# Ledger of designs, part 1: VH-VL binders against o27280

All scores and structures are predictions.

Target 1, 266 residues: o27280
Amino acid sequence: MDSMNVPEVLEIKRIVEESESVKTFIFSWDFRREVRPGQFVMVWDFRDEKPMSVSLIDPVRSEIGISIRRVGEFTDRVHGLSEGDLLGIRGPYGRGFELMGRDILLVGGGIGMAPLAALADEATARGMRVDALVAARTADELLFLDRLEAAGVNISTCTDDGSCGFKGFAHERLLTLEENHDMAAVCGPEPMMFQVMRILDERDVPAQLSLERYMKCAVGICGQCCLDDTGFRVCAEGPVFWSQELSRVREFGRYRRDPAGRRVPW
Unless a header shows other numbers, all headers, positions and changes below count from the first letter of the chain; antibody chains are not in Kabat numbers.
F, E and O stand for the ipSAE by ESMFold2-Fast, ESMFold2 and OpenDDE, each averaged over both directions (binder to target, target to binder). V2 = 0.75 x the mean of E and O + 0.25 x the DockQ between their complexes.
Where letters were taken out, [cut] stands.

## First folded at step 2 (VH-VL; framework fv_marstacimab)

Design n5 (at its last look DockQ between E and O 0.04; V2 from the best seeds 0.00; counts 0 for: pae E 17.4 > 2, placed apart)
Fold by OpenDDE, look of step 2:
Parts: C-alpha cells; structure tokens; sequence
Structure n5 (fold): chain C 266 residues (1-266), chain A 121 residues (1-121), chain B 112 residues (1-112)
C-alpha cells in the first residue's frame, strides 16, 4: 500500500505506564491493515522519527500499542505527551514472528519484551502453551508481568541484582530450565540474544530473534540497517530472523553500526 | 606511512591532571577509531579508552571512568586524553593505537611509541 | 588478573615449534569474538602479529599462525628464531564488561 509510507496522524488514545522508563501508547487502528507481532512502525513526533515495535494488537478494541523506553531526546518528548495528543505513525513494516507447534518459549530482556508481549497474546489466543522468561536489571524494570499473567503465560523472571526471580542473566536462567519447547522467540539486548540463541541451538529448539539497528527509511531503500555479510536489511528481511539466518550474520552479538555506518561495540 | 606520536607525559602528583596528545599522520584520521592503551612498568597491556572516528562515541575502562576523558580533533589529526584525579596506579606508558578500518571492537593495527606518565608524590 | 589467561612464559630452541595459549570464557572468546595477537619486543611498542584469529598482516612471516577454538586461542611459532624473543599478548572483546577491549596477561618467550 502506497499510503502506508505516509505517516498517519493519530491521537493517543491511552497511555499505560509500564515502568518508570517505559510507557505504552495506545492508538485506534484500522485492522484492514494487518499487523503482526514482531513488526514495527515508524513513530513521528513532527520533529524526528524512530522505529518502534508493536507491543499490543487488539482487534476487539481496534487498538494497537507501542511501548517506548525513555532513552533520549526523541523519547523524552514522546514521554511528555498526554492522552489526546497526536503522533505520526507509518507502517507496519518488517517481518514479524511466526508461530509453530504447541509450546513456545519467550525470552525477553528489558524493552525487548514489547514485541514478545504481543506475540504472547497471539500464541495464547491460539491455544498454545506459552512460557516466558522475562529479564531485567532490576525488579522494577520487569515489563508486562501482569499482562502476561492475565493471558495465561507461565512466567519466569530473572534480574541482574536478584531483586526478583533468578539472580543473573537470561541465558543463565535458561540453562537451569530443562524443558524444551517447539519454538522460541527472543528479543532484548543483543549480547543476551546471542547467548540465548546458542543455548537454544544446542537444544535443537527453533528460534526467532528480533534485531534492533539504526533505521531511516524502513522500506529497504537506504541500506542503513543492512547486516554485514548477508545484505539482510533489518527493516525488510527483519527485524525478526531465524537463528539459522543470524548464524550467517557476523556482527550479530558482536557489534553494530552507528549512523555513519561504522562498527561500534554493544 | 602511518605514524602515531604521543606527547604530554611526565611526572605529576596524585590528584593532579595531565593531558596527553597523539599526533596522527599517513592516513585519513577521521575514518578510524582511536584508543589509548597503557602499560605499567613490568606489567601487561591494559585498554584505557576509545573514541569513534567521528568522535560521537566514547568508551572507558572502569578503572578510569569519571576521571579520564578521551577526545579528538579531526581537523588537527590529534587524539587527546585528559586525565584528572590521577592515582599512583595510573603510572604507565600510554600508547596511542589506531583501530582497524572499522571503528571499535576490532584490533589495533598501528601503535605509537608511547609516552610515560608517572604519578608520584 | 587479566580476563584472558596466558602462560607467563614459554621457551624454545632455535628451529623449534612453540605455542602460546590464550584462555578466555563464554563472555569473550567463547562468545564468538575474534582474537588478535601482538608482539612486543623489548623496549618497544606492541606490534600487530595476528588479527581475526588467524590472519597475518603484511610483513609477518608465515611461521606465525593463530587459531581459535571454543573459549581458547593459540599462537604457534614454527622455526623459532632469536629475534622472536619478546612478549606476546592476545586481545579480544568481552561483552560482560560493557564492551571492553581485553588483553591477556602476556607471555614472555625466551629463545634458548
């Protein structure tokens, strides 16, 4: 749809405070335009534009939600908005998650839980058994726990400081879990995802991982989000990738490219 | 020919400040990340700080965070390290090193000869 | 203690083969980060010897070779020569240290 590349000015219908640093902005959505968990939209505050994952997909209410973490000037401005204020939204873009099997494992870290929360809703609606490993630095940064519980998700938490659940990182907690699943979906800090992917591969669990890269056009034209060696564009071929695809990506879990296209560490 | 020349080292008292410089030549300075690596007398190599080619990103070892500031002037092909609140354990030869063709998270293909910093009362 | 572990010293006679190990962990070498090696002759600055696990810069003899497996890397020197007497350092990246560059403790190679 040619129109999908033009931002629609939408009113913020509701704002949910997920944590001190994360808010979910809810918008009315015309579901004639399909949106999948794992896809992203470009959010425009009339000054700047940033890609954001869809964290809520509610066909019943005809709403979508976008969860945003305060991390800089753009997000600071957005976090200053109120219900009734306007934002430009264009999309959705990218490849979303696929669901397979009966049992799914979600592994999320921080704001990475945003797309996974949407996936959890879809999976549970399909009658799948959903286990979620939710990781954060501290207990107060754990996201969507109430929402996941309400959906019937079996939650395991881990925090860096041990303030909630397992003390340690997601991959460490995963090593303590013996149960295998039909598939896994992973989203969070890339070093975390890298370690989690390795464990899942060793266990022969098919895994999908959502990547984050610097993005401008979101339509596969500018090349700013291209991954080394493969030519994968995160906005077009991703942001969701299978582990087999990421195994071909040298930079995965190792480095990223800044706006100038230069390698920088995570 | 790639050349890196450190300067600014010397003797300083604990709590004092010192600013190191590294003059680069023989390559497009702004295209490469740069690092400072130090070596205490008779000890091994320790990465101290790095800065991206554009100067937009800076990185520090925990041992120097809050005390050292890395910067660069691409118009002068010069790398800097402002060292404040110096400690005895900061005593070392400080090397300027060029990262690989890409910015950070790679190897150092060229090194200066180093400049000695001695922190002593 | 260095994040990467090297033997403090190794020795060999001229013409022999010596190896220097570099042992890391799951957060650095084991995490898939490349290992690089540097040679530091007495009283001189370090020099890049091996990059990206096994590649030699121009001017480095082919008797120097690098390898990586699991959480460890190794530098091999064949046909040992007197001029090879130096300190050798491995270097990598550790994701658990907020993106820090990490070095081994260094290995002093003595040519007998």
Amino acid sequence: as target 1 above (266 residues)
Amino acid sequence: EVQLLESGGGLVQPGGSLRLSCAASGFTFSSYAMSWVRQAPGKGLEWVSAISGSGGSTYYADSVKGRFTISRDNSKNTLYLQMNSLRAEDTAVYYCARDSEWELLDYFDYWGQGTMVTVSS
Amino acid sequence: QSVLTQPPSVSGAPGQRVTISCTGSSSNIGAGYDVHWYQQLPGTAPKLLIYDNSNRPSGVPDRFSGSKSGTSASLAITGLQAEDEADYYCQSYDSSLSGYVVFGGGTKLTVL
Scores: ipSAE 0.020, ipTM 0.531, lowest interface PAE 6.9, mean pLDDT 92
Fold by ESMFold2, look of step 2:
Structure n5 (fold): chain C 266 residues (1-266), chain A 121 residues (1-121), chain B 112 residues (1-112)
Amino acid sequence: as target 1 above (266 residues)
Amino acid sequence: EVQLLESGGGLVQPGGSLRLSCAASGFTFSSYAMSWVRQAPGKGLEWVSAISGSGGSTYYADSVKGRFTISRDNSKNTLYLQMNSLRAEDTAVYYCARDSEWELLDYFDYWGQGTMVTVSS
Amino acid sequence: QSVLTQPPSVSGAPGQRVTISCTGSSSNIGAGYDVHWYQQLPGTAPKLLIYDNSNRPSGVPDRFSGSKSGTSASLAITGLQAEDEADYYCQSYDSSLSGYVVFGGGTKLTVL
């Protein structure tokens, strides 16, 4: 699809303040271009282009939402925009989450809850039972709690500093949760995802995990989003992988690669 | 120069308790996951337990779950293993080992000389 | 019984080549986990010999080499020397086990 390789310039319809550092930008969207939870788009601010996860997929209102955490120069500029301002959107790209069974566990850390919020909407619309473990460093960084509660999701929270819910890491809280899920979907900091994956594998729960890697082309041609040991390209074979696929990747959770291929610690 | 020095081993009766210590020097202790690995007399290596650099995540082999507790004090550069409800099969040399990075999917690049624990009545 | 299977012993004369196998399964080496090797000289602690299948840390002679294929790994020692007499352990990870870390049963190398 050649038209997906050229950014479409779209007007920001609404901006939702999710936290002090996270905003959701909402655009009108023609759903003849299907979007699935876990897919990503390239956001172009007419200077730079960065991958962002889709957090809202609303065919009834013809809307798509993209949640962006302020972490650097590009995202600072985007956070400074207002309703009516323009952004370029290219995509969607990548392999999204697949739903199976009746009972799903979501485990999200920080901004990683964005694609899981979209998945939760789809799962509840299908009549699935959804449990979510929402993790962050502090209470004010827990994302999408009101939205998840309104959708009927059973929420557990944890924070590193104990300011809300369980004090500790997501995988520590997971050890105390029920083990009766048909599948899990995981997105967040890669060290967290690795620890969660180990627990889910031990419990024999099929899991899908969403990874971030440096991306340039978004269609798999440049190779800069590759995982070290397998040759998987995050933009083409992912960003969502089954835990079995990902268990073969030594670098997962330990380090990442810069554009020159140099090992860089998390 | 990385150094790891275990202490606290000795003779103990079945059902007893013992606490092992590992004093670390020559590296930024809090940046590394740490493990205990044991070796029964005349036997091979067996991984026992691991702890993340911050101390927030702990892991145990099935053979010791519920009986052993790993911990660390990053202000003292010290790793600990609290061993309770000791059994004869816990008799081994216990090594302190440094993981090469923060995560457990790595190798053990430095080892202490070990401390002997004997569980006998 | 070890998740990773090594021969209990191997021997060779000085100057010869020996290999030590480490056989796993689809839940460990066959799942793509790396293999590491440790040398344990008599009466001493283990020492890292090979990491990430084939890499040598500083101070390890190039007579030692490692490889991985399918569900198995191999440690090769060429130009065998008397000081190579030791126990050798492979180590990897297994997704079916608590804690994931597994060692092979060990191989005693005797230099004749």
Scores: ipSAE 0.000, ipTM 0.393, lowest interface PAE 17.4, mean pLDDT 83
ESMFold2 (binder alone), look of step 2: mean pLDDT 92; pTM 0.944

